# Designs tried in a protein design chat: VHH binders against F-box protein At2g23160. Part 23

Target 1, 307 residues: F-box protein At2g23160, of Arabidopsis thaliana (Mouse-ear cress) (q1ks79)
Amino acid sequence: MNSSSPISIDLIAEILSRVPSKSVARFRCVSKPWASMIRRPYFTELFLTRSSPKPCILFATVADGVWSFFSLPQYPYEKSSSASVAASAKFHVKFPPNNMRIGHNSDRRYFSYGYTSGLIYLYGDSSDDRSVICNPYTGEYAILPYLQRYRKTYSFLVFEPIEKQFKILFMAYLSGDRDHKILTVGTGNMKWRTIRCSLRYEIVSEGVSINGVLYYLGETSAWDNKDYDLKYDYAIVCFDIRSEKFIFFEIERFCRLINYKGKLAVIYFEDDVNYQSCLYRKKNYVEPDAINKLNVWVLEDVEKQEW
Short names: E, the ipSAE of ESMFold2; O, the ipSAE of OpenDDE; V2, 0.75 times the mean of E and O plus 0.25 times the DockQ between their complexes.

## First folded at step 10 (VHH; framework vhh_brivekimig_d4)

Design p2 (from m2 with S31D T100E; at its last look DockQ between E and O 0.13; V2 from the best seeds 0.00; counts 0 for: pae O 12.9 > 2, placed apart)
Fold by ESMFold2, look of step 10:
Structure p2 (fold): chain B 307 residues (1-307), chain A 121 residues (1-121)
Amino acid sequence: as target 1 above (307 residues)
Amino acid sequence: EVQLVESGGGVVQPGGSLRLSCAASGFTFSDYSMSWVRQAPGKGPEWVSYISGYGDSTLYADSVKGRFTISRDNSKNTLYLQMNSLRPEDTALYYCAKPEWDYRGTYFDLSSQGTLVTVSS
């Protein structure tokens, strides 16, 4: 399991839930019906709910700053037209309601979102936007306390399973004059608290929370991290949600992080390796003789870093 | 929509200097690190330089270190590359690049026209 576990249909579905729309054509094992949805003028996001006995696909359309959330039963390897898929979609809710505003841009490259434990976290790409947590099935929501943001940054919605608390971890893009922040979500007077992470990096992945630990990938080459004597350009950052402490371990190359049966799995493609600088690669460039190969590694022990 | 418009290229003698500019629009410029990427004839793209969103960190490819200086003016939404001691091997089409993200990590959508720098023999 540590390095050679057979890839399963559940893992393929989890991988496809994290593939950007422009790249889904490279993964046709499970999500072939979704190709026509990706070509529509309205951009959609693909989510796979894992709480169903048979997986349901949760997706959204965004128009004029209004999100519409839908779900579909998943039917692997079906050849469905976009009209057939649209007729099968179950509408849940539009968000936001008329009495609130959140930031949005039709180009998904300028806004950020997150999903954990049945809630969606939405935050804008500018300092003027309010952040919200919403239930995509009911439209119930909470507006978070204002936090001054000058640019797109990574924020993570996380769930602490022992104290049963949601927290928002805000990581400042540049480790400089401004501090990283954390918020415990509650019903009272919520306040942002300052936290410190001494490793400096650019966050280059979505976060994944597993058993009270948030994992994400950091690209470390842009900053002076001499205190850590780093050998590689990437580190997997592990944030213990209850203690609010960071640890990390280096990894040789860019990878995607997923939750595989309660364990952290690392996936990557061979054509991503070491092309000049992974940070600044040209979109969709593939070396002429490259062979795409999916590699999956599963972390068996976080504390011992056994794969 | 993101738009990046490069300018300042031209023909220059070996040992000469040029200053490239990039006008950015369609996004909050100060929120993003920026890079210069170049593509010589018959070669793939090569990363040249990087600057953080607020300009407090810079990186350079070994081939240009000490000769090129990246800078930005966030009040004008403009990225710059000062190129000194130019060599014939610096001849390339230069692109201003904003980082984007997908499943493979950070990338550049080099859809702009770029600005051509020719260091004539």
Scores: ipSAE 0.000, ipTM 0.320, lowest interface PAE 10.1, mean pLDDT 66
Fold by OpenDDE, look of step 10:
Structure p2 (fold): chain B 307 residues (1-307), chain A 121 residues (1-121)
Amino acid sequence: as target 1 above (307 residues)
Amino acid sequence: EVQLVESGGGVVQPGGSLRLSCAASGFTFSDYSMSWVRQAPGKGPEWVSYISGYGDSTLYADSVKGRFTISRDNSKNTLYLQMNSLRPEDTALYYCAKPEWDYRGTYFDLSSQGTLVTVSS
């Protein structure tokens, strides 16, 4: 009596594609049809697609120019159990290999590294103009073509999700006179290309990449003839990674950029103090007045600049 | 700690010239743009000039355009302001200013002593 499982093999495949791999291995023993299905390339693909990598936290330590990469599994914080789940960090690799060293800038305002889509972008130190991309899990790496840079380096590793390409954006330093540089990471002779940017700005934030667009905050300055003072403005810079085009959104205040549910959001604080009054201060650090309001705006349409 | 020490001020006749200097310490000088700000007696601070970290870009107030030149020597951690064709209205305390920023925006801390420039006949 061939007990025809009331469940279709396709549905079984779907269910099994969502279980841990160890469990899948066990399920091979359930029936011949199941075993056959699990061995099919289709199931492997399905499983890989559905097996969302357990969210892990990647962290690195740096000592004397040597990077050590670790990961921690992110366990769903089950509210209830007070049990301090001591998650052991998994060591992956030390980088770079051999006698190579990559410096680290301790100033948090300036990023000397980037991470996106599983790759680390490491900037060279002041004495080493080498930049590298590496896989923090395997230690595989590529040295990027030489680019003359200032001590202060603003650069972003970005991933284009449609073409599945990594690009590196190297920003010109506060100059309307210099163009940005961009490199497409690939197999072969990588070359820096020049990208024109119409706006002069200093980068004052980390980049946020959302759906193929890189967002970061730029600081602009203009002379105010009315007040006989230098006015500082800000702009959100939107860089379309695929088309390599820039769009700019002017904003009045310094803010933080975040990814909110797949959309760009900005966070800024309103206070009663005109920060321009700081120009009149003869003494350091009047304590900032109490934060009155936190504002969060979500960008709904990039082209229309609707928040 | 960030330290800025201005020097080079003095008394000069109209049409004269002065060169101001600012010695910077406590931070990586080349990583920051610098500005000169001045404050005349009884008036608020006025921005005078701006220079980028590596000196690739400069800005000037309209009141000083063509007369003042900002420059820097990053090897010496020093900011300069060459002032030519000085006028009585240029009389002020001159500050070297490093930009600071927080969640409110960018500002200048003018807590340094400054250097006094007096233009008088």
Scores: ipSAE 0.000, ipTM 0.231, lowest interface PAE 12.9, mean pLDDT 79
ESMFold2 (binder alone), look of step 10: mean pLDDT 84; pTM 0.829

Design p3 (from m2 with S52T S57E; at its last look DockQ between E and O 0.01; V2 from the best seeds 0.00; counts 0 for: pae E 15.4 > 2, placed apart)
Fold by ESMFold2, look of step 10:
Structure p3 (fold): chain B 307 residues (1-307), chain A 121 residues (1-121)
Amino acid sequence: as target 1 above (307 residues)
Amino acid sequence: EVQLVESGGGVVQPGGSLRLSCAASGFTFSSYSMSWVRQAPGKGPEWVSYITGYGDETLYADSVKGRFTISRDNSKNTLYLQMNSLRPEDTALYYCAKPTWDYRGTYFDLSSQGTLVTVSS
């Protein structure tokens, strides 16, 4: 069977009817703290390292290309000043040492980061910048082999749990059948390998790695994908880390992707703006936050596209 | 602040040609793909063409393939659209567009004046 198929509103409703109400409330809370932390004077990247009864938040601040890593307990939390948060945070390490610098850029086309299995991946925009993986608790790091780029790439750190391999996936800007690259991280002679992804799209989400599969959202409406007979403007792209193969599922609307109990969850807000209609409006913003119902869908089987 | 200023529109007979220009400022022009978008009277916006930041790839809507050519000059921060063999259905207000991304997805801000192209028989 063809694994490329859209999910319908009826199937979405059926999947949602199986999600406990308590789980829906937890997703709403995560959204608010994330937005608050990003608007602080120092840029902060949020990493959730545990999903146990005592979860901890790993985060970083960046000043002039120097990263500082911290952890916080996750408790009921009032909005507070940056000084109050810093006073309660457990500091781990500054990275990188010496004159090496890894700049931050809010445009994901010029800066890439990832976190998996206790390691952080960082890459800047310039071809003179090097890709680095580091342990945020110790500052240990490895500089990855240079990759010649013509233009900005999207990149991801992923972990294959069966063969216990880290890989770095570089997707060329203007995704499609172009210079996409993958590297298996190891102690030997590491070499970038070319991989193919024939679907063309813009990557419009962070990546989520779950049980050996990397997921991200692609926007396909501005590209010629005639060979795929696409019906909608979005696709969830699934990269099987072990086989290094891509599959996709069309979806009708922009959504966010998260890991929910080891499964992919898709989140819509009832008042979400369709980016196509927002694309052609003559305003620089969408309506302010409205209280709306959070909609959550959980993918049950990636290979069968069951929700 | 991002500013995009379109020019080069006008009235032309069917089969004629026009060259549109877009002057860009307030961002690193060469780091962004650019598009042309048009809006005919009483209709919604329609994507026309796309070019990568360094100009190594272009894409066109089927309605304009073979007639329109997108190009850019990164030394002048300028985007171009050469329109040949114009037809009455090409009559529209033309905008140049820079992509913007956030948690909601990709969008274009069409708040500029645009440049009007009218093809009259």
Scores: ipSAE 0.000, ipTM 0.140, lowest interface PAE 15.4, mean pLDDT 65
Fold by OpenDDE, look of step 10:
Structure p3 (fold): chain B 307 residues (1-307), chain A 121 residues (1-121)
Amino acid sequence: as target 1 above (307 residues)
Amino acid sequence: EVQLVESGGGVVQPGGSLRLSCAASGFTFSSYSMSWVRQAPGKGPEWVSYITGYGDETLYADSVKGRFTISRDNSKNTLYLQMNSLRPEDTALYYCAKPTWDYRGTYFDLSSQGTLVTVSS
């Protein structure tokens, strides 16, 4: 008598894929069909997909050089229930340890941290600050080798998807050498390496990492670039993370960089101001009140510079 | 090359004590938080304890809290785990764990030999 379970095996799989693994193991004892289903690669894949940590929002508070990391569960906002589900934030870790501090610049123009793929990079706002990578959930961390720097520091944490490793790009200050520093996160004694950049620029945007390439906007006009025939005041800097090479796209105006469906896109506002440039703030402060035309260009080919 | 060499394991009776040591080399020891991880026979790895680079903060799994003490001597590049009031369920291979990061996130390379702790009557 094939007791046709009123519930389809697919539905059972779906249900079981949402229960803890320990429970799944127990459910193997319920019936032969269940046991068989649980052993199938399909179920394993399903289970892994469903057991993936619920997307959460990670946020941090910074006070006096101490970072407190919290997470909020992202509940699927069911449209319907007006009930303000007060999600309580979960505290994870306070960082750095009591014996050290990492400064945070309140000026939004200067980032003092990076985040990618679950890794936090804190590089501080002082020349004496150490750079640290850490897991914000567990508190594991590594202090990076000392690097002398100017107080205005630009640095990027990036992930290289082919070699599956993290790299940290530390930008040289414009008054100094053109050489940037790069560090590969890995097993062993991490070391800074020098990489040459043929263009001098001030970083005036956040970095956008797309498919192993880091994009950011540089201001070029204020700097000595005699060896570079510049036609424009800005350049999009393309950094290939794997090869550690730079490509530059000259840009006529200040723009915003975004990831648009896996491609780099630039957004132009007629009255967009480079808020990171001290020089531009005084000269080109246009009150944002005017509905400006928005132009969006998508980079189709990096090598051909086709937009 | 990063090297972690665990020692101090052995056979003890329930209620006994052991002190594990880990000699670290090939990296700036004080720059890293360190952990102990253990793996019991037939089970997956279990995090046991955490210590900051200078030893000013420590964390423990609930299963060992109050019984185990993690410490370090940076001048000797050595990590320690004092284990008191040992229980049969503490039987495991114990690993000294340095954090690392890749596509998997934060992980511990448990390629070292570990040190075996056996608690049995």
Scores: ipSAE 0.773, ipTM 0.925, lowest interface PAE 0.5, mean pLDDT 83
ESMFold2 (binder alone), look of step 10: mean pLDDT 80; pTM 0.811

Design p4 (from m3 with Y54W; at its last look DockQ between E and O 0.43; V2 from the best seeds 0.00; counts 0 for: pae E 2.9 > 2)
Fold by OpenDDE, look of step 10:
Structure p4 (fold): chain B 307 residues (1-307), chain A 121 residues (1-121)
Amino acid sequence: as target 1 above (307 residues)
Amino acid sequence: EVQLVESGGGVVQPGGSLRLSCAASGFTFSSYSMSWVRQAPGKGPEWVSYISGWGDSTLYADSVKGRFTISRDNSKNTLYLQMNSLRPEDTALYYCAKPEWNYKGTYFDLSSQGTLVTVSS
């Protein structure tokens, strides 16, 4: 008498895939079919996929060179329940340890940190030449090899998805050597390598990493134009993380770079200005917040530069 | 190549003490936080203790807090774990662990031989 469980085995699998592992273990005792299903590789995969940690928002506070990392669970905003779910932030770790300090630049023009795929990269400021990668949840960390820095330091932590490795790109300053530095995060003695870049530019955006390519905006006229009153030329810099090669797209206006559905998109605001240039042009400072018109272009082909 | 060689394990009675050592090579030892991880028979790996690169900060699992002390000598590239008041549940293979990173975050490569600690009457 095949007691046809009113619930399909697939549905049961789906339900069980969402319960804690300890519970799953208990459910093996419910019936032979359940036990059999739970032992199948399909269920294991399903369970692992579903047991993936609930997306959390990681945030940090910085005080006197000490970072405090917190996380908030992302609750699926069920539209309907007005119930203000007071999500309590979970404290994880203070970083760095007591005898170490890593500077933080409060100037928004300069990034002093990066985050990708669960790894935090802190590269400090001019007063601290140490750069560190760390786990913001547990506090495990490694100090990177020393690299001489200019006061204006731009650096990116990136992840290469095919080889599954982290790299750190350290950008040369315009007045100095044209060569960028790159480090592969790995086992053993990490070393900075030199990467030649054919274009001189100042970084004027955060990096956007999409499918193994790092995109950021560079200002190409910054060094040659002393009067800051001239039209600035910009380029989107495309860095292939695996091959460690650069491609450049010239653009006429300051724009914002975003990941749009797995593609690079640029956003032009009618009144958008380069924040760095605005600081030098204090007299003509236009607050970027006036969004009158927004234009979005999506890069369809990187090689053909088709938008 | 990163090499971690654990030693100091053995058989002890409940309430006894052991001191584990880990000799590290192939990387700048002081630049890394280090951890001890253990794996009991038939169980998954369990994090035991953390120490910062300069030894000024330490963390412990609740199960070993107050009983175990992690330390390091950077001049000798050596990590230590003093284990006091040992319990049968502390029986495990103990690994010295250097943090590594992949797409999932930080992980420990437990490919070293480890050192076996057996607590039995």
Scores: ipSAE 0.736, ipTM 0.904, lowest interface PAE 0.6, mean pLDDT 83
Fold by ESMFold2, look of step 10:
Formats: sequence, C-alpha cells, structure tokens
Structure p4 (fold): chain B 307 residues (1-307), chain A 121 residues (1-121)
Amino acid sequence: as target 1 above (307 residues)
Amino acid sequence: EVQLVESGGGVVQPGGSLRLSCAASGFTFSSYSMSWVRQAPGKGPEWVSYISGWGDSTLYADSVKGRFTISRDNSKNTLYLQMNSLRPEDTALYYCAKPEWNYKGTYFDLSSQGTLVTVSS
C-alpha cells in the first residue's frame, strides 16, 4: 500500500474469510508509527494463521532490527484506528534479545521470511548476516549454521509433505551452480548441503509451494545459458522439495504465480508493465490508459507441463 | 548427536538451595536459547525458565520468580539453574531443554535423564 494508515481489523477479517482454510496468507504493509510504540518509521508483517488449529492473526513490527510479535483474535472488530489495534493486540515477545539486529528490507536478496506451524524463519540485516528460526509466542530460537553466502541470497522456507520436513533453500546471486545451499530443519546435526542448479537466472517473484514443489519465476536474458537453447526471457523454475532437483519451463512473459485450488496458476495482464521496468523507472509508473485483459492458466501436470 | 546431561539434584530441606547444571553437546550451544522444564510426580511438564543464546535476556515462571536464577557459560557449553528458598512444590524431575522444530511446530524433546530435586523435611 502507498498508505501510512493502520491496518483495519475489518479488512483483516475480510481477507481471512476469502483464504482457503488449508492455506496461509502473508501480507506486508508500511504503517505510520503507532502512538504508543515508537516515533520512527517501522514495518508490519502479517502472518495469517487461518490454516492453524488455533486460528489467529499474527503480526510483527520492526524497529531498528528488533521484532515485536503480537496476535489478534480471528473474529472481526469494528473499524480500528492505530490506537484501537494497539489496545486489542496481545504482545508475545520481542526478538532478538541479543545485540543482533534483523532488519526488514523490500529487496528479496537482503531479506526473507517464512512462517508455518509456530516457526518463523527470518533472514535479514545482522552483524554477520545470519538467519534465525524462532517461536514468535515464546522467543525460543536458534541461529542457523553460518553460511558464507548469506549476503545477497534468495532464500525460501519450504515444506516437504511426504517426509514432513521443513527445508531452507538458499540460491546464490551472481555465483556458480555449486554455491546454492539447502538445510533440513530438525533436531541434531543441522548442516548446509550443496545443491546444484545449472540454469542461470535472476529470481523475480515470490516463491509458491504446492504439493511438495516450490515454484518461482526466473529472468534468464542477462545470463549465459547456451546449453539450454532458450527461446524466451523467462522460465518457471520448479524445485522438487523431496528430491531436491530443479526443472524449468520457459514462459513468454513476466507473470505472477499463485496457488489456485492446489494447482499452479499463471496470471498476466496483456498490457501489464513488466516488473523490471517498474523497478528502474519509478515505483508508481504504469502505462497511461492501458486496457488490461486478465489471462489465467492452470498447470495440470508438472512433469508433462500440461496447461 | 544432541546430548543434554543434567546434574546437581538431590534432597534438601525447605528453604534450602541447590544448583543444577546441564552439559550440552552435539550442537552449537551459543546459537540456541535454552530453558529449564520440570515435571512434578503425577503432573505434566511445566516450563520454569528461559535464557537467550548470549545470556542477556532471561524469563521466569511466576512460581519461581525471585527464587531461581538461570545462567549459562557458553565457553563450557553449560546451562545452570540456581535454586534458592526451595519449597515442597519445587519437588520435580528437572530437564534442560533445547528448542526443536517439526511439522507441528516448536517443542522441547524431554528424552534426557533429568535430575531429581526433592524438597522434604
């Protein structure tokens, strides 16, 4: 939002009523400082937990790299002001308690997060660019093992549904195919493992995980990919979380990826301004008076690429 | 590979003191917040205290505030609980607890031996 207004409880409740019960939605906004919290600008991350057995709206505020976690009941409230939201929110914990700072950043190369089942994954600005996992209700946490490539990486929290494991995938930026890493979240010996992806691209979308496959959009035009005989500038990258292998499918243009009824949907607008043009020119630049036609394609079989 | 070994329990009179220790191995100790959890006879586990990875933040259950002090020595991979002004209701098996994660969320694995504290006259 190009707004510094507080998030309305009624708006949150409306969003909750439209999210499929087994899915979780995440929303990010920039809010004006709350009167009772801090005077400087801060960021609010919303972690919709509707898919949880104990439904609630979890959100966080970030100031100077320190996170404060709160929850709200699922039931709608009247339209709220910033004071009303602060009065209704139940504080859980301030994190991190050390001199460490985990700053918020809109650039995915410097900040990543994930939430599921009482686990928050955060990668952000810190003294040594380490990532953490924590319980946002109690403050129990672990700093993940050191990885030299934390700075300027794309990272994803993913879930493997057959063996019921969480993994954290780090994709190196501007590096060779041996610099990508993966970590299985669990007990005991958590260790980064090297993973190969020989196709080169810039990651230009959020990741979406569906039935054990992570999907994201890669932009390939600025990279040497001669071995792949590429025709287009974009590819949908598919990471099979269990086998830890990548496949890809070329796609003609920039698009948005969503989970539609348990299948991958690809969305374009015919006259949409491409993502890179918007980033370089101005945040609010769009084609004047553009006529947009919404196109939706649903992937029916990942291995056959049937649409 | 992860091992937590508690010690320092024993029998003490009401009002007495004990210091519990927990030796940790098989993980990077300073990277984890740590907790003490206790289980009284016939009751479920009860969280007692929490300490951050660098020792700069602590939390206590209301039942032990002002009487117990959690600390850690990261150079020795050791967690401590100083227990003063002990009461009969503090009688329990005490566990050193490291946070764990699985598909259902965050939990403590209390599979260690623990150390028994008995407060009686």
Scores: ipSAE 0.445, ipTM 0.829, lowest interface PAE 2.4, mean pLDDT 70
ESMFold2 (binder alone), look of step 10: mean pLDDT 84; pTM 0.829
ESMFold2, look of step 11: ipSAE 0.359; ipTM 0.801
ESMFold2 (binder alone), look of step 11: mean pLDDT 84; pTM 0.827
OpenDDE, look of step 11: ipSAE 0.617; ipTM 0.840

Design p5 (from m3 with K98R; at its last look DockQ between E and O 0.34; V2 from the best seeds 0.00; counts 0 for: pae E 15.0 > 2)
Fold by ESMFold2, look of step 10:
Structure p5 (fold): chain B 307 residues (1-307), chain A 121 residues (1-121)
Amino acid sequence: as target 1 above (307 residues)
Amino acid sequence: EVQLVESGGGVVQPGGSLRLSCAASGFTFSSYSMSWVRQAPGKGPEWVSYISGYGDSTLYADSVKGRFTISRDNSKNTLYLQMNSLRPEDTALYYCARPEWNYKGTYFDLSSQGTLVTVSS
């Protein structure tokens, strides 16, 4: 019997009913992370598309290494039911057509993706996978140059707005063992270039790109950073996409990063804990994602750290 | 150093066949999907066909489905278009194109000069 996975319409409707129409679908405060709502073997990610005059929500599901892309009109809460919302979803394409291996993992350490201007970047969950960029509406794609890597790595799709270039930043997990890499997409000789970042940390957030700068949170507590006089266990890492230079500034606790009106905003939950202490909190009946107060700061000047 | 060079155009009677070739150099051919595009005299460009980097997925414009076949040989860095059952409306300058990616999505950043296909009698 070939009863293997059509995408669950009921799951799609549940996911869509939980995204506010007034916010970016990749972010939700005071709720469980989206990864905890998604059951294996598939993963759902939502994108807000602004590449056309009629904005829509683009989302993807993945099962058995095969991605399915859909779109839905903005403001799905205006529908009368979950079945009505699911019936409004427009299927575009199943990618890749022949089950080329493009694995998935809800853990960002083993799997990365990005979206901008109608293109999806996918970085697979094993060292043998090739990274791809694809058009989610047509299934057209390009395979990026091979890069052998260890697990527990991150990569980011970034866009440099002055030279109008896409780049892929690859941060090797074992920094003392391997160099970090960067790729400029669309050059005639696409090849990974070595890039240096002397601060050592574990990446503990998704990346946020704002006006030519990639931001993410690094946890420095398990690393020997003797050359830095670090006071706290976290740093916001800022990668200038054009110059390919890193700067950072310390922050005293785990936080979430968002793009707020073209500026970086940092969101704390007063009872928020890092992932390292989640087991302790569960054993002691404390929800690690629970909050009693939300704190928001907006970065006004990256170089001066004005909030 | 990046280049696409096409060949195989000519004059053929209606119902005839013709095979176009496009040789690629200066880039990793198998990492890119490829397309054929045509431009009839006095008209704008019309997309004809697409093939993925490994050659495992193809797309065709409705006007050529069932008559044209796109293929590639990655060991020879060569793209092909087999055109069968040609009609007078297939008369056009045919060129191969490489897609590229930017913030506006997919576009063609490299194309060949074109080879003329004329279907007439």
Scores: ipSAE 0.000, ipTM 0.200, lowest interface PAE 15.0, mean pLDDT 65
Fold by OpenDDE, look of step 10:
Structure p5 (fold): chain B 307 residues (1-307), chain A 121 residues (1-121)
Amino acid sequence: as target 1 above (307 residues)
Amino acid sequence: EVQLVESGGGVVQPGGSLRLSCAASGFTFSSYSMSWVRQAPGKGPEWVSYISGYGDSTLYADSVKGRFTISRDNSKNTLYLQMNSLRPEDTALYYCARPEWNYKGTYFDLSSQGTLVTVSS
């Protein structure tokens, strides 16, 4: 154990774990202890962990239908250093290109985009029937095959973790065909496939993807209730991304869906209302007070519907 | 089947010019951004240039900026790369590339034959 190195082998490992692999290879020649350390599984793991791209936060600004994508490096905020690390945002790309217009619906009820694992999906509005997947860092994109749309468009970009595939779910409108469309993002020519859904509903929430299942809230009584004053029925829609099957949980009240520690949870606010319903009920719209009783239920078993 | 066929490569002297072409088939050409990627001998692939579907936006690697011009003719399903002021370091196999996506992100399938550009005195 040549005691004479002023730098501990652990510290050396830490330093070397942060240098390019080519340099690491060179450093094997520095000393036998270094060579030995570099060959240890511990160092390999350490190196891989450190060589992994620093997690970045991707954010976008949208103006007049044009997206500007930026990234910020996530610095491990060591709690202790009061030093305001001014992280400069890096601009990547504006999308879409100048000759392309993708409609952006200002109505928050209609989601016009999806993002998962570095992939952006823009599906526009009723005035633009084009849907696009793009790389927000490079601006590379593909326009998806044409799909006829109704004025209301709901779509989800999802990731299936087992098969490691991106899929795009395009929802049928309640008054139209019951069949949803699904596209698998992959090599070659992408195609829309039809998926039959046994339940008619209007989507009234964002999607929550948990462990290969997409969850969202549907309103099931929207077409049967002309007066909008009746009690609305809701269902949590569970879409298994891999099998492309739907399961439905009926719920009595409007709720919020969240990922709670890897499980679906529903949040009930005493005065929580469906925003879409409120727009039709403008005269009776009561904003929920922040001091409302909150109930949280966690789904423990999807098949048994145990909460 | 998606097909990309590159052509126009050859041997040129430093300072010379070449125009590469890529014939695309098997997909809606204008629906995709396109890129040129090159691979020099013994090196990894290097992105060279990007063009939007309708050709209104272009991007270039710093190494080729001001020398190379990417363009496309959608009526002919053809991608072009005008290369001027060629340098020895531009020697590479050039690929026409359509963006693809997998769980790792966006990638280019470089399974085509490419076209060889050799810049030598």
Scores: ipSAE 0.842, ipTM 0.955, lowest interface PAE 0.4, mean pLDDT 83
ESMFold2 (binder alone), look of step 10: mean pLDDT 83; pTM 0.820

